# VH-VL binders against Protein ImuA (imuA), part 6

Target 1, 244 residues: Protein ImuA (imuA), of Caulobacter vibrioides (b8h429)
Amino acid sequence: MEAGTRTPTPVLSFGEPSIDGCFPGGGLPLGGWHEVTGAGLEDETGAAPAAFVTQLIRGLTDRKGGAVVWVARRADLFAPGLLGLGFPAARLIQVRARDEAETLSLLEDALSTQGVAAAVAEAEAPDLTAGRRLQLACEKRGGFGVVLHRRPYGGRAGGKPRLVSGSASFSRWRIAPAPSGPPPDDIGLGPPRWRVELERCRGGRPGGWILQAQEAGHGPHPFRLVSQLADHDVAAAEAGRRFG

## First folded at step 17 (VH-VL; from u5 with heavy chain S111Y)

Design z1
Fold by OpenDDE, last read:
Structure z1 (fold): chain C 244 residues (1-244), chain A 122 residues (1-122), chain B 111 residues (1-111)
Amino acid sequence: as target 1 above (244 residues)
Amino acid sequence: EVQLVQSGAEVKKPGESLKISCKGSGYSFTRYWIGWVRQMPGKGLEWMGIIYPGDSDTRYSPSFQGQVTISADKSISTAYLQWSSLKASDTAMYYCAREAYDFWQSYYFDYWGQGTLVTVSS
Amino acid sequence: QSVLTQPPSVSGAPGQRVTISCTGSSSNIGSGYDVHWYQQLPGTAPKLLIYGNSNRPSGVPDRFSGSKSGTSASLAITGLQSEDEADYYCQSYDSSLSGYVFGGGTKLTVL
């Protein structure tokens, strides 16, 4: 064996063929890192993308023990929101970083640390070198990493999307909020929904969906497929990002 | 085949320094963690620390932090465990072992060296 | 003294079934970390016997089996043979100690 593993790389499946089929292994592989960005204003607030990541990680933590490390420069993580998604808050380790470099360094360290199920870092954009370092860190112990892209100083809605280039991530996602469905009991808000675009997947293909958070204990997968986005909708969104 | 070959038995006096070695072969040495485990005479196994030879990332057990130094020379596929000043209580068998994982919080040692007996006596 | 608790000794006659327990806590086995087992024959280095609670490496007979439940794990040996006489150690990870933890070891005697 050339890597420090005894078994083939497992994947985090979405349980939906239309999504899982976009990945060469039938899901998000462990032992690698992924990028998540917000659409439009979400690049600043990061609320919808953060919730998406939280739900994604919950899917992993339901099957995998260990701590979740969340690295951020801002102390604005909404813990109640995480709990609302059924995230095991007791397993969450929040780490404050001073700057981008430290953020990435802490992420690398977390990914290589025994007992860490997943590591998330809120960062601007790792360059190619940083991305390679993150990948190497994941390969040390099969870590699952997520870089949540956030604007450092805010911005205006409708501004030019930040170009994320030079990344060595396995996948790149763009997340926007979507209108929630009605709650089952017609009281309160239904589970959150996201417009989810898989922009890039190593060895795979892009796609777009409306996903809803799967309630804890109501299935093996963290998301439920609401609908698949039409190809033209995805293309239009991409065009908007190129010229907007 | 994967092998970890450790240096020979050592007989030392208190206060002396010591560096023992563990040479890996049959696999990519830089891609696997190498741990050190102590076994005192007639006692159980104690994890001391671990190193990733690829970048020398080193982690220690809290009980052994500052007590020993773990290092590696990837050019010769060798990991080291060293003491600056031995104590009689350091008398033990020391094993190096390769770490393996399966992505589901399974961290175990799949291959072991034959052990190095260290005897510290006046 | 050891983080994981094992009986100091177990014994059985050839052909019998023996079980070695490994009891942990909420910070190790109970927190979702797998348990692994090692066999140490007299005068030799430990050898991986079971990994990931119940998996056998190549070359390990199917007489050896592992299981985990709650904060405890168990190693079962069926059809006990004289060659099984050895020390057995369970191993896991402890979040409170941020490191590997071993059981105290169990000496298995084949009568």
Scores: ipSAE 0.811, ipTM 0.908, lowest interface PAE 0.7, mean pLDDT 91
Fold by OpenDDE, last read:
Structure z1 (fold): chain C 244 residues (1-244), chain A 122 residues (1-122), chain B 111 residues (1-111)
Amino acid sequence: as target 1 above (244 residues)
Amino acid sequence: EVQLVQSGAEVKKPGESLKISCKGSGYSFTRYWIGWVRQMPGKGLEWMGIIYPGDSDTRYSPSFQGQVTISADKSISTAYLQWSSLKASDTAMYYCAREAYDFWQSYYFDYWGQGTLVTVSS
Amino acid sequence: QSVLTQPPSVSGAPGQRVTISCTGSSSNIGSGYDVHWYQQLPGTAPKLLIYGNSNRPSGVPDRFSGSKSGTSASLAITGLQSEDEADYYCQSYDSSLSGYVFGGGTKLTVL
């Protein structure tokens, strides 16, 4: 990663040693792109992965000025939900793409554009070439990119999950919803929780956790660690995906 | 040592074409944006546009869009600024400058060329 | 007309402290974009003086300092020297223009 005048490369920290320790730099480095996938086919088009990404980006936008570009083929992003997570909706620029190729092209452009704090694209599965292009785009100005794996128009019922292997992304995450804890005021729903699996990290190691959304203003980090998943649970889940 | 060396002063007439150059050395030329800045006589600095030599990604200031063309030849580590038809109002000093960033929305120019004076008069 | 507003001129005696203001808006400095400063000596190219609001490149004396607050930034020069006589420009990014913006420049005269 090429930096201007400041080194080392800044990272987006989770503020949890068990998570940050999985990354060689102590967090998600800026100047790269990351992949987020739902736990299942139904969840890939669900709100859980998108909410996780939103919360992740919120952590970045708390420290970084500029707009957030969200590229998608469908205009179904639930803005009130983003606000509920404390996401700066006023900084969100939604861009509608016609197809996968345009989605990735727009993401590349956003990543290399000044004034963009982060760029998110909903895509099916960038290939190796596309991934390399995204990385190069990030390296132009230290952009932070997220590819949210999603099938905007659905897939064949009963189709096998597309396992993307060998991408040039810095990290790959699998996100599932988790039961929420009690609300602080005992009224309504508590903050959202996710089952989070780090499947791949460049130069790092995988891991799994239950994370809860940290409310804006309640700390410097976007997530709170609820529990750490056992290694065997993560391995079992991976095995199930490989042979299922 | 990072250096940007620009081509020499130009004296032209209105309607003539012109292409000035900026050669970078002492760093990876393809991994840094090169911007062009105009300074009219006795006036301030104006950003014109910027190019990423690695893939020739080019961005222009709205004020200069369509007025000039920015290009680069990465094989010789050189960026260019050109006019198809000069005007008297194009008389100015033109600087190339390398962009730097810090990942937190800081975009600035850390190294500058010595400038190219362009004089357009009948 | 410059997007960022600077005083056209400031002056001071050797050894004094001078301040140059740079006023922007909600679409540039007020949006959280950093402010940078350049020094342009007479007949020379601009030189980076301050980057990231308050950082000094190598070779820049510590008597030069920068700060940012709200929609404005400031360059302070302490212990003014005769060699400080120059034009000073602030620079930032503007989201509405999608590009770099400069101040109009301030001519500093050392009396």
Scores: ipSAE 0.851, ipTM 0.930, lowest interface PAE 0.6, mean pLDDT 91
Fold by OpenDDE, fold request of step 22:
Structure z1 (fold): chain C 244 residues (1-244), chain A 122 residues (1-122), chain B 111 residues (1-111)
Amino acid sequence: as target 1 above (244 residues)
Amino acid sequence: EVQLVQSGAEVKKPGESLKISCKGSGYSFTRYWIGWVRQMPGKGLEWMGIIYPGDSDTRYSPSFQGQVTISADKSISTAYLQWSSLKASDTAMYYCAREAYDFWQSYYFDYWGQGTLVTVSS
Amino acid sequence: QSVLTQPPSVSGAPGQRVTISCTGSSSNIGSGYDVHWYQQLPGTAPKLLIYGNSNRPSGVPDRFSGSKSGTSASLAITGLQSEDEADYYCQSYDSSLSGYVFGGGTKLTVL
């Protein structure tokens, strides 16, 4: 094989059958957009979900060139944290939007732009029409889009995330922080861990896991599986959200 | 069979306007970007811009921004390149080409028109 | 001047192996953007020869191969034939220019 030859894989594999098996294509499909939301207070601060998305995108940027466009109404992205995850900060383009409509418009534009490896937008609740537009935008260039659900200016305490049912997204994730394991060198904090719930997958099935960030250059995949959540644990979490 | 057929050669004078065409067939015209590439006599290839016929999303090379207008009529599967006022320096071969990509967003031009020769002289 | 640098000409005898280099920078090839190659026979439109650094479209002989490393790419032609006499262009994307970029082209002469 010549230098630069890639294995033709139309999906972003997690390298874990228990995760990849939830997707009909054996991994997270490119050429589409996905939804990520935080659990509890994370739907406001968005720290854990943002870190998860960053790690996910790193999996793409390790394999392809191009900029990562991050659209948000607030410029509060924790850049040092992203660097800590090994994200190529030099490839990050932060774009500030005035409102929800502009946020989604900018996301669509980014997905249609040459040289963009991935595009992320922090938005509250794109409706079905917006979702369809995003999908079309992804199809223009085979782009990878992420809508990070966030209330940048706060909201009613205890409010439930208003996710659009029947969204055109390929997948919807709910992310919460999880306790970190010990660091390899026994100094400081270990790599970030997340409680990851795949709530919806087009043509696939839901699932739940504890995932740990894979260190840059230490593996082919951005995450390492720590444990799989039992079905009852996922159900319990859902119930908690319904009655909370 | 994918084909891009361009309009015929043009001979113009400086100051005249011109619109050349590129008609696609054998594929879904609205789902692929169409790029324009200039090749001056005896010179190399220069990307000018690109249009998505599905919604007329148009992107230009910074070098050609404001110098030309790229458009499309999806009803007849045709893309256009036009000048409002030609210059002698616009003398060149102009190619339209279909942009393709793989799952990693590797963008290349997989099919090309036969080219349109534009000659601008006094 | 072209953003991607190619030798203006290369030559070889029938049956020989020739290589054409394409040198970029950190804003294009070095940024991880793929390199594609086009063949332009005299008096004809360019034809896609290699896409995605090393992939051959249908109809392109396996005598043609592409590779990429660092900020450079290379097109190799083995078993050189008279019909290979043409201009060859590399193409990539440049982030600083926000657009596709071509090499200056290489004239291949079969002796």
Scores: ipSAE 0.749, ipTM 0.879, lowest interface PAE 0.8, mean pLDDT 91

Design z1
Fold by ESMFold2, last read:
Structure z1 (fold): chain C 244 residues (1-244), chain A 122 residues (1-122), chain B 111 residues (1-111)
Amino acid sequence: as target 1 above (244 residues)
Amino acid sequence: EVQLVQSGAEVKKPGESLKISCKGSGYSFTRYWIGWVRQMPGKGLEWMGIIYPGDSDTRYSPSFQGQVTISADKSISTAYLQWSSLKASDTAMYYCAREAYDFWQSYYFDYWGQGTLVTVSS
Amino acid sequence: QSVLTQPPSVSGAPGQRVTISCTGSSSNIGSGYDVHWYQQLPGTAPKLLIYGNSNRPSGVPDRFSGSKSGTSASLAITGLQSEDEADYYCQSYDSSLSGYVFGGGTKLTVL
C-alpha cells in the first residue's frame, strides 16, 4: 500500500476471471450486502441456496476474524448443520427471530457490531428503507451482509409487487442445485454443485455458472468453476425467470 | 416441463351446471397460484379469479364474484371453474394460467392451459 | 370492458418498427405496478412475451422490447416479420379492483 492513497475496498474473490470480472472491484465487496434466492419455490425451501451462502462465507471469518451471525425465523433447514461442508460451528452465532421486522433489525445490528465478519438473514424481502439501513450498517464496520430470501412453507406468490429500482444491495443471485460431480471410480457421491446466476450487480454485468464446492482448507477460494453458462441456459426445474 | 391441461370443450343449455378442470404437472402444484381468464368470442382477456391450492385462498374479480366458483383438489393437482346455472352470455373460451414465481416482479402468468371452449345456447 | 386502454389495431410493413401503447391510471400502472405483455397467435392460448415491464423470457427475440413511464407502457417490435401477426395484450394489477387487469388487445397486421 502506498502512503497517501486510499486503500481499495476489500473484496471476496471467487478466484475465477469469468466470475470476478463481473464486478467492478474484482469480487464481492466487503462493506456491502447481497441478495440470494432460489431459482424457484422448491429451491427457496431447500438447502441449496443456504449451502451456497455457507460455502461462500466459510473462509471469511479466518481472514477478518470474528463471527458469522445467521438470523432465521424458522430452523427447518440450516445449511452449516445439514451439509457438513466443514464450516467451523464455533464461529457461528445462530439467532431465531420472531417476525420479519425483528429479522431485519437483528441483521442490521449484527452488521453494525465489532467482531462480526458476516451476517446472514433468512427474510422474505427488505423494503427500500430497510435495504438502505443495511447498506449503512455494512459501511460502518465493513461487514459482509446476505439476505437469503425464504418462504419455506409456502405463501402468496401473488402479493403486491415490490419496487425494483433503487435497490441498495450490491448484487442479486439465483441459486439452484446441480448434479454432483463425478464420483471417484464410479463409487460414492461427488462434491456438491450449484447452478449460480448473478442477475444484477451494481456497476457490473450478469453471468451464470456451474460451481462446485472446494474442500475446507483447500486453497483460498470456496468454489471451483465447472462451466460457464450461456445467457439463456439456466437450469429450469421449475418455471422461473430467464434472461436472454 | 410445466404443463396445464384443461378439460375438453362443452356444449350446454342455459340453466345447466358445469365444472371445467385444469390439471397442472411438472411443478409443485400447491405452491403456485392458478388463475382463470375468460375470452368472449371476438373479445379480449378478462381475469376472473385466482386460487392458491396450498391453502385454498381464493380471490375473485368483482365482475365474477358470486357468478362462478373457483376451487382446487391438491391431491390430484387440479383446479376447477364451475357455474351453478349457465347463461348464454357465458359462451367463451376459458383459460387457466399459472402465476409466475418471481421475487422482484409479480402478478404475471408464465404458463397457460390450452383453453376450454364453453358454448351455451338454447 | 378493459381497464387498460390499447389501440384496437396497428400495422406495419416487414422490417418496420411498430409500437403498441397501454394506458392505465393511478390505481394500476400509475401506482408503480409492473406491466406484462402476452402474444396470442391465431387459434392459440396467450403466451408470455414481456414481464416486469421490460424483461424477455427465454426464446423471445430481442426485437420485442417493453417500457413503462408514468401511467403508460409500450411494447415495441422492430424488424417486423410475418409471424409477428397476432393479438397483443398488456396486463397489470389494479389496487382499486384488488385484481389483475388486461388491456383490450391490439391486433397487429403485417402488410
Scores: ipSAE 0.006, ipTM 0.495, lowest interface PAE 10.5, mean pLDDT 80
Fold by OpenDDE, fold request of step 22:
Structure z1 (fold): chain C 244 residues (1-244), chain A 122 residues (1-122), chain B 111 residues (1-111)
Amino acid sequence: as target 1 above (244 residues)
Amino acid sequence: EVQLVQSGAEVKKPGESLKISCKGSGYSFTRYWIGWVRQMPGKGLEWMGIIYPGDSDTRYSPSFQGQVTISADKSISTAYLQWSSLKASDTAMYYCAREAYDFWQSYYFDYWGQGTLVTVSS
Amino acid sequence: QSVLTQPPSVSGAPGQRVTISCTGSSSNIGSGYDVHWYQQLPGTAPKLLIYGNSNRPSGVPDRFSGSKSGTSASLAITGLQSEDEADYYCQSYDSSLSGYVFGGGTKLTVL
C-alpha cells in the first residue's frame, strides 16, 4: 500500500459465498475494468448482457453516488424494459460514439472523471493495448469500468467477439438469458434471469450460476441466486462455443 | 514522507508571464492527481484545475479554463501553473495539493504545498 | 460566491463545543458526494482535517468530528483549544460544475 489516505480497494459483493468466493477479495473489485459478453446471438443484440450489467451497476450505484456513463455506437439497448430494472435514469449519461476508437477513448475519459460512479462501453474487441489503457484510466480515480462486448451488425451468427488473450480486465463474464420464474403476483413476466458464467477472474476462479434480478428495495444485493450451474453444464457450454 | 514543495514568492507586473512549480516527493508522483487552488488575499479557497502527471491529463475549473495552464514534468516530479499575461487580479496565494479518493465519490486533497504567493502590481 | 455555504465566523470559549455548518445542494452534497474539511491556521497552508464525511487522518484529534445529512454537513469541535483558532473550509464535488467546490470558509475564534 502506498502512503496516503486511500482506502483499500473495495469490492462489490454479490452476497452469495459461492459467487464472492470466486474472487480473491470476496467480491467484484472496484478500481478496474471488467468484460461482459453475451452468449450466442446475445453477443450481437446485447440485451441480456446489457441488462445484467445494468443490474450489476445498480448494486454499485446504490452505494455510490455519481453518474453512470454509457458509451455506445448504437442506441438500441436502453429500452423501457431495461430501465425497468430500477436503475435511476437521471444518473445515466449516454454518450454516442462514432467508432471503436472513440468508444474506448470516451470510456477512458469517463473512468478518469470525477463524479462518475461507473462507466460502460459497448465495444467489439479491445486489444491488449486498449485494455492496458483502460486499466490505467481506472487507476487514476479508482474507476469501475465495464466493456460490454458487442459484435457489429451483420456479423457471423452465433459467433463471439474476438477476445484477446492476456486481457488486463479483472474479470470476464458470459451472459445468456434464462427462463424467468413466475411473477410474485402472477401477472406478467417475472424478474429477468440470466445464465451467468464467470469465465475469468484475476487471482480467482471461474464459476457459473443462474441469477435473478433483485428488485430495488427488496434486498441489499442486485442479484438473487437461483442455482449454481453444475461443472459439466459449464464445460458443455464452453465446448459448444469452441466447436460451434 | 509525502511532501509538496512549491517555488518561492513572485513579484510581477501586469502583462508579464509567470510559471510556478510544485515538486512532489515521498510517493509515486505519476499515480496521483495534483490540483491547484487559489486563495486571494483574505478570501477563500478556489479550485483551479488538476493534472495527472502520469499522462498529463488535465482538467480545469470552468472559471479558470483558458486563464491559466497547468502542466507537469513527471521526470522531475514537478507540476506547474503558468500565466501568459498576469493581471493585478491574479494576486493571490496559490497552493498545489495531492488528490486522494476512497472509491465512493470522495475526492479530497490529503497533502498540500506550502503555497506560492504571487503579487502582481504596477 | 462559494457553492457551499458556511457561516463566516464562529466563536467559542476554551473547552466549549462549536459547530460549523456546510450547506450544499442536490448537485453536490445531496447527490451523494462526500464532504471533506480543511483547517487553515493563520499564515499556513490548508490541512486535511476530515475526509469522507467523518474520517480523521492520522494526527487529527478525536475532538474533531464530521457528519453529513441530506444536503448539509457539519464539523464539530469539542473541548475547544486556543490552537483551534483557524479558518475551516468544507469541500465536496459538484456534478453541475464538474469539479471541486469549497465553502466560503469559517473563521473560528477562540475567546
Scores: ipSAE 0.819, ipTM 0.914, lowest interface PAE 0.6, mean pLDDT 91
Fold by ESMFold2, last read:
Structure z1 (fold): chain C 244 residues (1-244), chain A 122 residues (1-122), chain B 111 residues (1-111)
Amino acid sequence: as target 1 above (244 residues)
Amino acid sequence: EVQLVQSGAEVKKPGESLKISCKGSGYSFTRYWIGWVRQMPGKGLEWMGIIYPGDSDTRYSPSFQGQVTISADKSISTAYLQWSSLKASDTAMYYCAREAYDFWQSYYFDYWGQGTLVTVSS
Amino acid sequence: QSVLTQPPSVSGAPGQRVTISCTGSSSNIGSGYDVHWYQQLPGTAPKLLIYGNSNRPSGVPDRFSGSKSGTSASLAITGLQSEDEADYYCQSYDSSLSGYVFGGGTKLTVL
């Protein structure tokens, strides 16, 4: 007689207790959408937030089939540049939107479309109504969504801070580049690294880490933990900064 | 228990309209996609389309677009398959099936209705 | 001319092992989409037998198993019983057709 209940939200484990333990389900919640922003101004963080999202999605696409839809209003982030990060280019569908409203509408449509494993939109923070529609679209098929903020957190100069849609997304992340480690073969560049901050997650706690890209064939998880950020770890990382 | 109960067998003539039903119970009807599958006599299974009853989002197989209408009435937990003008070639068994909500192992039907036999002859 | 190709029939004696193949293409199984299997006993609706290539729903005995490799999948039935006589369908998703696709079906006869 009564309507039944859904199964628990599926998760993507990072394979690291210090990260997975931040989430009440023991890993990154799937079947919803997340926010990713650069730590600082865009000219300070460059492509690091997009690269982090690319690596995160590879962890998903290594385990299931389906297209990855990437929606942007501007052509600033070009798909060929993502190929070097291990992105599944053959599964990528790029969509150019005219404006912010269309960007979010296309994200919503992609998340509810069969055959789509994940969708990303480069957009400003959705308002509460748009965020709830994104959540409902994810719930239709258990989709995985990311809103990648092209503007840094902290809003505009000389004004009030920009409000973010904290009540509708499952998590919000701040991402900065970190110096690469030693090259694995004594030649070339080491794997990419990120300074990763989980600012907020629904029902969980924040955290910070240095993460390194994990090659697809080297393990079940998209990242390897380099260090957990604490007062000591943060101080050590700051001492290693380059001067320009 | 999750159940899908379909309406009874139909005997119709070419040109008549028909609407068959699939009532879901034992789960949140508005939160799962419901598909329709045709099986012509002696033949295999063919996916016709699906609907998400929560907002009536409806998708059709290319082979069936424009041939049938899929709809739902969420107030009574019922999905429908409808023809405006039946043809003799519509004679078949029709199943409704619920798509599982499974992020990692997507796009399968975990519960099926018992089937509705539709016979169209003059 | 089904999108997924299955042999029209297979047979085996009681107690033996049989396999049923399901051959797809780069737009379905080859793109990493899972293969699911349904059993249709004579005069009955299909029922889910295997999902996600190799998972059994509750109530399906462990003599049924599935696997996937490349663009193909297989259903194996060990300890064959007369009650296993049925039609078996594989199913996947096809990105080129934007839809769910079934194999043509395999009739299993128990000798």
Scores: ipSAE 0.574, ipTM 0.787, lowest interface PAE 2.0, mean pLDDT 84

